# VHH binders against q96fz2, part 65

Target 1, 269 residues: q96fz2
Amino acid sequence: CGRTSCHLPRDVLTRACAYQDRRGQQRLPEWRDPDKYCPSYNKSPQSNSPVLLSRLHFEKDADSSERIIAPMRWGLVPSWFKESDPSKLQFNTTNCRSDTVMEKRSFKVPLGKGRRCVVLADGFYEWQRCQGTNQRQPYFIYFPQIKTEKSGSIGAADSPENWEKVWDNWRLLTMAGIFDCWEPPEGGDVLYSYTIITVDSCKGLSDIHHRMPAILDGEEAVSKWLDFGEVSTQEALKLIHPTENITFHAVSSVVNNSRNNTPECLAPV

## First folded at step 5 (VHH)

Design u6 (framework vhh_8pnl_2)
Fold by ESMFold2-Fast, scan of step 5:
Structure u6 (fold): chain B 269 residues (1-269), chain A 120 residues (1-120)
Amino acid sequence: as target 1 above (269 residues)
Amino acid sequence: QGQLVESGGGLVQPGGSLRLSCADAGFTFSDYSMAWYRQAPGKERELVARIYSGGSTNYADFVKGRFTISRDNAKSTLYLQMNSLKPEDTAMYYCAKGYTLSYGSPFDYWGQGTRVTVSA
């Protein structure tokens, strides 16, 4: 997983993340650094994306079931990294393989500290290799959307009156992530950065790509992954597996250039 | 997102004129292509005129020389000047906003329409 769309305005994104805490109280996640959120149809590694994480990471004695939403850099910079410039990292931390997560220091250490997050996106992009052609076919991959009387689903036949409401009720893709906190050696703001955990692709995606992000399907999985105060690393890792509850459609090559940031990036072709 | 609100429709005699307006509440109006579509009773929706963000225009053959599409980016408003109206122009007229403006795309935004009736 190397490219996503996360274009919703901040208020729409926040409402899409409504949840219940452990006491059954309905809540919206509280923002940290909301000014760093940059909506885009075409998010690449090193850009900031919104993630959900437990309030307990920021506030001593906070209820670990309460959620913060914060923009974090895509591409985990380990807390032990000693150079002044994060771009000097000699290895790629955009994704973390589920099968080796406990073997690699960059991921094992933050995971041991409970630094689990849920990476939010409209969906993600993958490029299908077609034998005999030089160009790859990009696909936009996302949760199946519920079609209501006043809201359509993407790619489905619907009345024009309902299209404006597609994004108002969009079910965000929720991917399992690990984050870390890096303090620049020469001072400055703490950098929060994340990696997306990856698994083998499900049957439905196997013809597009051999790997997929670890998707947390539903609020129970999301809450258990985030709640590091009550859910151990061992128990949380049981949530990491391929998901069949996913859909996709082909998109134009406009998405190939990460500088293109328009609705055409995810429009069906 | 963006709310599109059409106005200016009405009843007019053959040979008459009407000017339709479409107001967009969004701040991204100037970045998008805009179009007018119409749908007559019992018929499918069809493209009437399109204007790109750069000002280039396209017209359906059945309105060429009679209709003029224009935009005012400062007012976030789209216009359709309709001259020499014919009974065949009777339809609901819809404003559309989108990057590709492909009918049937969930990424195109649509207004609720304004009715134009051309009859004696």
Scores: ipSAE 0.000, ipTM 0.101, lowest interface PAE 20.5, mean pLDDT 83

Design u60 (framework vhh_8pnl_2)
Fold by ESMFold2-Fast, scan of step 5:
Structure u60 (fold): chain B 269 residues (1-269), chain A 120 residues (1-120)
Amino acid sequence: as target 1 above (269 residues)
Amino acid sequence: QGQLVESGGGLVQPGGSLRLSCADAGFTFSDYDMAWYRQAPGKERELVARIYSGGSTNYADFVKGRFTISRDNAKSTLYLQMNSLKPEDTAMYYCAKGWTLRSGSYFDYWGQGTRVTVSA
């Protein structure tokens, strides 16, 4: 997963993340650095994306089931990185393979500290290779959207004229991530950065791409992944597997250029 | 957390119209989903209409085409325009503020209600 959409205005995004804590109380996640949130239809690695993480990471004795929402840099910079410029990191940490999370030092160390997060997006993009040409067909991939009155699915969501209506109640894609905290050697603010865990693609996506992000489908999975105070690393890793509960549609090549940031990036073609 | 105050109820003839208002004295009205519920004597409270923080709306089948829910975020006020009123619409109408999750609706804030009577 190397490109996402996360375009909702901050207030709409916050409401979309409404949740219930361990005591059954309804809550909105509290923001850290809300001014760093930049909505976009076309987010690439090294940009900031909103993630959910446990309040216990920031407050001693906080309820580990309470959630913070914070923008973090996409592309994990390990806490042990000693150079002054994070862009000098010699390897790509945009994604972390599920089969090597416990073997790679860059991921094993923060995972051992409970640094699990949920990466939020409207959906993600993948490029299907077209035979006989160097042209690739982009697709927008996202959770199936269900009508809130429970009368049926939002089938018209694929129509451009109906997309504006669905955003008010859009079910955000919730991807399993690992984050780390890096302190610049010359001083300055701590950098929070994340990687998205990837798994083999499900049957439904196999014709588009061979890998997919590890998607946490439903509030129970999201809660267990975030709650590092009650859920061990071993137990949390059981949530990391392919899922079939996704849908997609083809989009135009406008999305190919990461500088393009318009609704046309995710509109069906 | 705020207090909701309904107004606009009254007695009206069948086929008439009423507009209900709900003022939120609290903070963050624009962040919440809002709804109108009603309860007739001896019956359970039922959802009439819902409007999400972003403006999308849902209606109960028994009011579709007759009622319109709307909100004014600048005034922190919710409205219900009721047209073609029927005796069956007679009830106490309640304003509610809360969240709509995929698992269900959770409304933590309620007004005291405004009475609507439809009779000749």
Scores: ipSAE 0.000, ipTM 0.154, lowest interface PAE 15.7, mean pLDDT 84

Design u61 (framework vhh_8pnl_2)
Fold by ESMFold2-Fast, scan of step 5:
Structure u61 (fold): chain B 269 residues (1-269), chain A 120 residues (1-120)
Amino acid sequence: as target 1 above (269 residues)
Amino acid sequence: QGQLVESGGGLVQPGGSLRLSCADAGFTFDDYDMAWYRQAPGKERELVARIYSGGSTNYADFVKGRFTISRDNAKSTLYLQMNSLKPEDTAMYYCAKGYYRSSGSPFDYWGQGTRVTVSA
């Protein structure tokens, strides 16, 4: 996963992340550095994206089931990195493979410290290789968005006319991430940065791309991934697997240029 | 504390109209999403209409074109205008408030309900 959309205004995003703590109390995640949140239809590595993480990472005696929402840099900078410029890191940490996460020092160490986060997005983009040409077809990939009650249904239509009206009830994509904290050698603020864990594609996505992000489907999975105070690394890793609960549609080549930041990037074609 | 109090229910003939109100004595009405649910005798509670804090609305298919949900933030009051009422609309109607959840969980504050009876 190398491109996402996360365009919701801060207040809409916050309400979309409403949750219950361990005591069953209704909560909204508390913001850290909210001014660093930059909504976009076309987010690339090295940009900031909002993540959920446990309050216990910031407060010694906090309830580990309480959540903070914070912008973090996409592209994990390991705590041991010695250069002054994070962009000079010689290897790509945009994604980490689930099958080698415990073998790679850059991921194993923060994972051992409980540095698990949930990466938020409207959805993500993938580019399908077209047989016989150098062209690729982009797709926008996201959770199914239809809400159904037992004796009635309320849903958002999957059509261009209704895309602008669906954001109020949009179910955010929740991807499993690992973060680390890097202290600049010349001083300054601690840099929080993350990587997205990847797995083999599900059957439904196999014709588009062979890999997909590890998606945490539902609040139970999200809660267990975040709660490093009660859920061990070994137990949390059992949540990392492909999901079939995903949908997609083709989008225009406008999305190819990461500088393009308009609704056309995710509109169906 | 923020008790939701429904009113406006009653007995009407088929084809008639009723306007339901839900008053919120709480301090945060503007921040919440609001909904109307109903429960017919011996049936499960079902969503009728939802209005988000930003004003967008959703309706159950069985009331589209007949019912209109609205809110007055200045009065901290939610409304449901019910037109072209049918016998199958007979139920207790409940007001609910809460926040949208990523899981799509239901609302967490409820009123005590107001009774609507549609009969010839």
Scores: ipSAE 0.000, ipTM 0.132, lowest interface PAE 17.9, mean pLDDT 83

Design u62 (framework vhh_8pnl_2)
Fold by ESMFold2-Fast, scan of step 5:
Structure u62 (fold): chain B 269 residues (1-269), chain A 120 residues (1-120)
Amino acid sequence: as target 1 above (269 residues)
Amino acid sequence: QGQLVESGGGLVQPGGSLRLSCADAGFTFSDYDMAWYRQAPGKERELVARIYSGGRTNYADFVKGRFTISRDNAKSTLYLQMNSLKPEDTAMYYCAKGYLLSSGTPFDYWGQGTRVTVSA
């Protein structure tokens, strides 16, 4: 997973993240650095994306079930990185393989600190290799959605005009992430950055790509991944597995260029 | 657990040296980010130095080149080596433990402090 869409206006995104804390109280996540949130249909590594994380990371006696939403840089910069420029990191930390997460220092250390986050997106993009050509077919992959006309879930054949009506009640894709904090050696603002954990593709996606993000399907999985005060690393890692509860449709090659940021990027073809 | 106990403070003349220690009686010391703060009489508490669990360090401008922060995970102990001490370094020095998400993120656990006095 190397490209996502997260285009909702801040207020719509916030409402889409409504949740229930441990006491059963309905809440909205509290923003940190909301001005750093940049909606886009075409988000690439090194850009900022919104993530959910436990309030306990910021406040000593906070209820670990309460949530903060904050923009973080996609591409984890480990706290121990010694260069002044994060782009000089030797390793690609856009994704973290689930099978080696406890073997890699860059990921094992922040996991040990409970630095688990949920990466938010409208959905993600993958490129299918086409036999007999160097061309690849892009697909937009997302949770099944409820139709606004009360007819049920959104179908892959729906027209672009119909897509505009679903954003008010869009179910955001919730991907398991790990974040870390890097302090520039010569001073400056602390950098918050994340990686998306990846797993083997489910049967439904195997013809498109061999890997998929670790998707946390539903509020129970999301709450357990975030709640590092009550859920150990060992227990949280049990949530990391492929899911079949996803859908997709083919999209235009417009999405190939990360500079293109229009609704055409995710419109069905 | 997380109870912190500082030691090593004392009276020293200008130009002298002191080594402060902070022992963590709790578990998981190696997972935490650690810091030294100080508070002079009548002033607010200020950050002196911090060290992340991975070993990265950061220093306040007023101590750069004079102080060195370090940690020994096997002994669950944090250190502050203070060289070329000045009268303005006179303060209570506090050990702090927590998970740092930003320079302004408050630390969760604090020691009772150890007094450093620099005078002739």
Scores: ipSAE 0.000, ipTM 0.203, lowest interface PAE 14.6, mean pLDDT 84

Design u63 (framework vhh_8pnl_2)
Fold by ESMFold2-Fast, scan of step 5:
Structure u63 (fold): chain B 269 residues (1-269), chain A 120 residues (1-120)
Amino acid sequence: as target 1 above (269 residues)
Amino acid sequence: QGQLVESGGGLVQPGGSLRLSCADAGFTFSDYYMAWYRQAPGKERELVARIYTGGSTKYADFVKGRFTISRDNAKSTLYLQMNSLKPEDTAMYYCAKGYTISGSSPFDYWGQGTRVTVSA
């Protein structure tokens, strides 16, 4: 997974993340650095994306079931990185394979510290290889939505009058991530950065791409992944597997250029 | 009380029919399995019918062949078609929703109920 859409305005995104804490109280996640959130239909590695994480990472006595939402850099910079410029990392940390996560120091160390996060997106993009050519067909992949169906007479996304209505009730894609905290050697602000865990593709996506992000399907899975105070690493890793609860549609080549940031990037063709 | 609102209950004679509806004002109706439960006075709540996200259904033995559960994901509405009603079907009928992921869902939701009375 190397490209996502996360375009909702901050207030809409916050409401889409409404949740219940351990005591059953309805809450909205509390923002950290909200000014660093940049909505886009076309998010690439090294840009900032919003993630959910436990409040306990920031407050020593916090309820571990309470959630913070924070923008983090996509592309994990390990806490032990010694150089001053994170872009000088010689290895790609955009994705983390589920089968080797406990073998790679860059991921094993933060995972051992409970540094689990949920990466938020409208959905993600993948490029299907076309037989006998170098051309690729992009697809937008996302959770099934009540008002936006890929087939049938109900396509709210194709109706200008209903466009705002679609996004107000959009079910955000919730991907399992690992984050780390890097302190610049010469001082400065701590950098929070994340990687998306990947798994083998499900049957429904196998014709598009052989890998998919580890999707946390529903609030119970999201809560367990985030709650590092109550849920061990071993227990949390049981949540990491392919899911069939996913849908997609073909999109135009407009999305290919990561500088294009328009609704056309995710519109059905 | 939550996000579920039942309607369609009433008084009918034995052998009559009713259609119950349950409207879900919450998020992502299509992601949840939906169910109808009932509770007669002085008795425990019991499962009547369940419908999964893919449309498969499960019925209690005492309603098989008489009741049909269905869902309309576009309208976020659950239905129960009740035919050949018997006095024993008299109860409060409750709509419920739960999540279909592997693992228990602590966030099952219930409606306020709709009353069905079957009497001459």
Scores: ipSAE 0.000, ipTM 0.094, lowest interface PAE 20.5, mean pLDDT 82

Design u64 (framework vhh_8pnl_2)
Fold by ESMFold2-Fast, scan of step 5:
Structure u64 (fold): chain B 269 residues (1-269), chain A 120 residues (1-120)
Amino acid sequence: as target 1 above (269 residues)
Amino acid sequence: QGQLVESGGGLVQPGGSLRLSCADAGFTFSDYEMAWYRQAPGKERELVARIYSGGSTNYADFVKGRFTISRDNAKSTLYLQMNSLKPEDTAMYYCAKGYRWSSGSPFDYWGQGTRVTVSA
């Protein structure tokens, strides 16, 4: 997973993240740095994306089940990185393999500190390699969505007009992430950056790509991943596995250029 | 009981040296960011030096080149080597421990402090 869509306006995105804390109180996540949120149909590594994380990361003795939403840089910069420019990091930290997460110091250390986050997206893109050609077919991959007009789940067969109506009730994709905090050696703002944990593709996606993000399917999985005050690293890692509760459709090559930021990027072809 | 305990403070002459230590009785020392702060009489508490769990360090401008922060994870101990001490360095020195540093959240744990006096 190297490209996503997260285009919802801040208010719509915030409402889509409504949740219940441990006491059963209905809540919206509290924003950090909301001005750094840039909606886009075509988000690439090094851009900022919204993530959910526990309030306990920011406030001593806070209820660890309460959530913050914050834009973070995609591409984890380890706290120990000593260069002044994080874009110069030699390692690709866009994704983190689930099978080696406890072996790589860049990921093991922040994971040990409870720095788990949930990466939010409308969905993600993958490029299917076509046999006998260098051309790849892009697909938009997302949770099954419920149609407003009682017609069941939305799918690739629906008209483009129907796609415009679904965003008010869109079920956001919730991907397991690890974040870290990097302090520039020459001073400046603390950089929060994240990586998306990846697993082997489920059967439904195997013809598109051999890997997929670790998707947290449902509020119980999301809350356990975020709640580092109550859920140990070992228990949280049990949530990391492929899911079959996913759908997709082919999209236009317009998405190939990360500078293109229009609804055409995710529209069915 | 899992508290930070500073030691090594004392009275020294200008130009002298002193080594401060901070012992952590806890089991997770290697996972935390550590820092030294100081507070002079009638002044606000200010950051002197910090060291991340990975070993990288940052210093306040007024101590660069004179002070060195270091840690020994096997001994769960933080150090501050203070060279070329000046009367302006006179203060109570505090050890601090926390996951998140310089992020607007307070450090989780603080020691009781050790006094450094630089006087002729």
Scores: ipSAE 0.000, ipTM 0.132, lowest interface PAE 17.6, mean pLDDT 83

Design u65 (framework vhh_8pnl_2)
Fold by ESMFold2-Fast, scan of step 5:
Structure u65 (fold): chain B 269 residues (1-269), chain A 120 residues (1-120)
Amino acid sequence: as target 1 above (269 residues)
Amino acid sequence: QGQLVESGGGLVQPGGSLRLSCADAGFSFDDYDMAWYRQAPGKERELVARIYHGGSTNYADFVKGRFTISRDNAKSTLYLQMNSLKPEDTAMYYCAKGYTLRDGSPFDYWGQGTRVTVSA
């Protein structure tokens, strides 16, 4: 997973993340650094994306079932990184393979500290290799959506007006992530950065790409992944597996250039 | 609990119509999603219709084409227009207010319900 869409306005995104805490109280996640949230139809590594994480990471003795939403840099910078510039990190931490997560120090250490997060997106993009050509076909991949009378399903929209109606009640994709906190050696704000855990593709996606993000399907899975105060690393890792509850449609090559940030990036072709 | 007040239920013949209302005495009605649920004797509570804060709606398959959910934010009131009523629609109808969870779980704020009885 190397490209996503997360374009919802902040207030719409926040409402899409409504949840129940351990005591059954309905809540919206509380924002940290909301000004750093940059909605886009075409998010690449090194940009910021919103993630959910437990309030307990910020407040000692907080209820670990309460959620914060915060923008984090895509591309995990380990806490032990000693250079002044994160762009000098020589290895790719955009994704973390589920089968090697306990072998790689960059991921094992923050995971052991309970630094689990849920990465939010409208959906993600993958490029299918086409037989007999060097061209690849991009696809937009997302959760099945609830049918509404005001708007059709995303796959039925073919104009800007129709696409605007689709987003009122959009079910965000929730991907399992690991984050870390890096303190600049020369001082300055702590950098929060994340990686997306990846698994083998499910049957439904195998013709598009051989890997997929580890998707947390439903509030029970999301709650257990986030709640590092009650759910151990071993138990949380049982949530990391392929899922079939996913849909997709082909999109135009406009999405190929990460500088393009328009609704055309995810419109069906 | 106690802020939502349902009304409009009653006894009606098959094929008849009823309009249910739910008045919210609380604050910020327009910030919340609203829903109608129903519960028949001996059965689980089930979603009938939902209307999101932005105005989008969704319906259970068993009421599509017969029921219409709507809201009036100025009056802080939710409605359910029920047409072509069937004996199977007999139930206690509940108004719910809250934020829609990702898995579509029930809301936190509920009314006391209004009874709808459709003759056998």
Scores: ipSAE 0.013, ipTM 0.494, lowest interface PAE 6.8, mean pLDDT 86

Design u66 (framework vhh_8pnl_2)
Fold by ESMFold2-Fast, scan of step 5:
Structure u66 (fold): chain B 269 residues (1-269), chain A 120 residues (1-120)
Amino acid sequence: as target 1 above (269 residues)
Amino acid sequence: QGQLVESGGGLVQPGGSLRLSCADAGFTFSDYDMAWYRQAPGKERELVARIYWGGSTNYADFVKGRFTISRDNAKSTLYLQMNSLKPEDTAMYYCAKGYTLTSGSPFRYWGQGTRVTVSA
């Protein structure tokens, strides 16, 4: 997983993340650094994306079932990294393979500290290789959604009002992530950065790409992944597996250039 | 014409019970949060009970201990068991489907409603 869409305005995104804590109390996640959130139809590594994580990471006595939402850099910078510039990291940490997560120091150390997060997206993009050519077909991949009725008389598919109708009830894709905290050796703000755990693709996606993000399907899985105060690393890793509860459609080559940031990036062709 | 169809409303005596059902003609019922709302004459529509796709529940204070929300994913059906009914519970009851079922959202999928009357 190397490209996502996460375009919802902050208020809509926050409401889409409504949840229940351990006591059954309905809550919205509390923001950290909300002004660093930059909505986009075309998010690439090194950009910031919103993630959910336990409040207990920030407050020693907090209820571990309460959630914070924070923008984090995509591409995990390990806490032990000694260079001044994170872009100098030799390893690609955009994704973390589920089968080797406990073997790689960059991932096993933060995972051992409970640094689990849920990476939020409208969906993600993958490129299907066409045999015998250099051309690839992009697809937008996302949770099954509530169907919107086609409006014959009123329906312009790309109108802002139609997009707001679709997106107000959109079920966000919830991907299992690991994050770390890096303190610049020369001083400055702590950098929070994440990686997306990947698994073998499900049968439905195998013709598009051989790998997929580890998707946490449903509130129970999301809650258990985030709650590092009550759920051990060993138990949390049982949530990491392929899912068949996914859908997709082909999109235009407009998405290929990560600088293109319009609804056309995810519109069906 | 809606995906959600409510049933089970009717006339009942104070202290009586009713069970409301909401059938979803859509295909991915288990993926969505479900809720019951009600609207009494001359009042705004208010949340009664909510159930997340993971099974967690949330209730308005005025129904706690009396009403129970549940879902059957195999039947794509939402239920509201209403016990110890009061005249104040008289309202049209609506089923709602969505990801964030908060008061005032204009983009919920709503049923047509089922009428509950608690007679004197």
Scores: ipSAE 0.000, ipTM 0.130, lowest interface PAE 17.6, mean pLDDT 82

Design u67 (framework vhh_8pnl_2)
Fold by ESMFold2-Fast, scan of step 5:
Structure u67 (fold): chain B 269 residues (1-269), chain A 120 residues (1-120)
Amino acid sequence: as target 1 above (269 residues)
Amino acid sequence: QGQLVESGGGLVQPGGSLRLSCADAGFTFSDYTMAWYRQAPGKERELVARIYYGGSTNYADFVKGRFTISRDNAKSTLYLQMNSLKPEDTAMYYCAKGYTLSKGSAFDYWGQGTRVTVSA
């Protein structure tokens, strides 16, 4: 996973993240750095994306089931990184393989500190390789959605006009992430950055790409991944596996250029 | 880290007014809860007023109606307008930046303080 869409206005995004804390109280996540949230149909590594994380990371003795929403840099910068320019890191910090997460120092250390987050997106993009050519077909991949005008899920066969109206009740894709905190060597503000954990593709996506993000399907999985105060690293890692509860449709090559930021990037072709 | 610098303290007579300022050199000012604390000689540091990043405010009972906290995110500056000052308001006033501004928080940053003296 190297490209996502997260275009919802801040207020719509916030309402889409409504949740219950451990005591059953209905809540909206509290924002940190809300002005740094930049909606886009075409987010690439090094840009900021909104993530959910436990309030306990920011407030000593807070209820670990309460959630903060904050923009973080995509591309984990380890706390021990010595250079002043984060862009000099390897591209592999954009994603973290589930099978080696406990073996890689860059991921094992923050994971041991409970630095788990849920990365939010409308969906993600992958490029299907066509045999015998360098051309690839892009696909937009997302949770199945419920249509408000029709009893049923939104699908690839739906018109572009119907796609414009679905965002009010869109079910956000919730991907398992690990974050870290880095202090610039020359001083300045702490940088929060994240990586997306990846797993082998499910059967439904195997013809598009061999890897997929670790998707947390439903509030139980999201709550357990975030709650580092009550859920150990070992127990949380049991949530990391492929899911079949995913859908997709082909999109225009407009998405190929990360500078293109229009609804055409995710519209069905 | 974050460099917080307070100013505006001084000597005033009872019933007078002062405006304190706190400048934050960091570019993340708008993302933090900001607060004013004070400490009189021989007493513990106590919260005077807090302003959340969303603009909501909390005041200690002993300053309600007399003090007003405000922030200017474009200038990365926190203010405390102090009216109807009393001798009991005499203290060193500290600017703080953090998420909760609770004891032991790793995200609490403090200024060096500015002195306010209210004399009869």
Scores: ipSAE 0.000, ipTM 0.115, lowest interface PAE 16.7, mean pLDDT 83

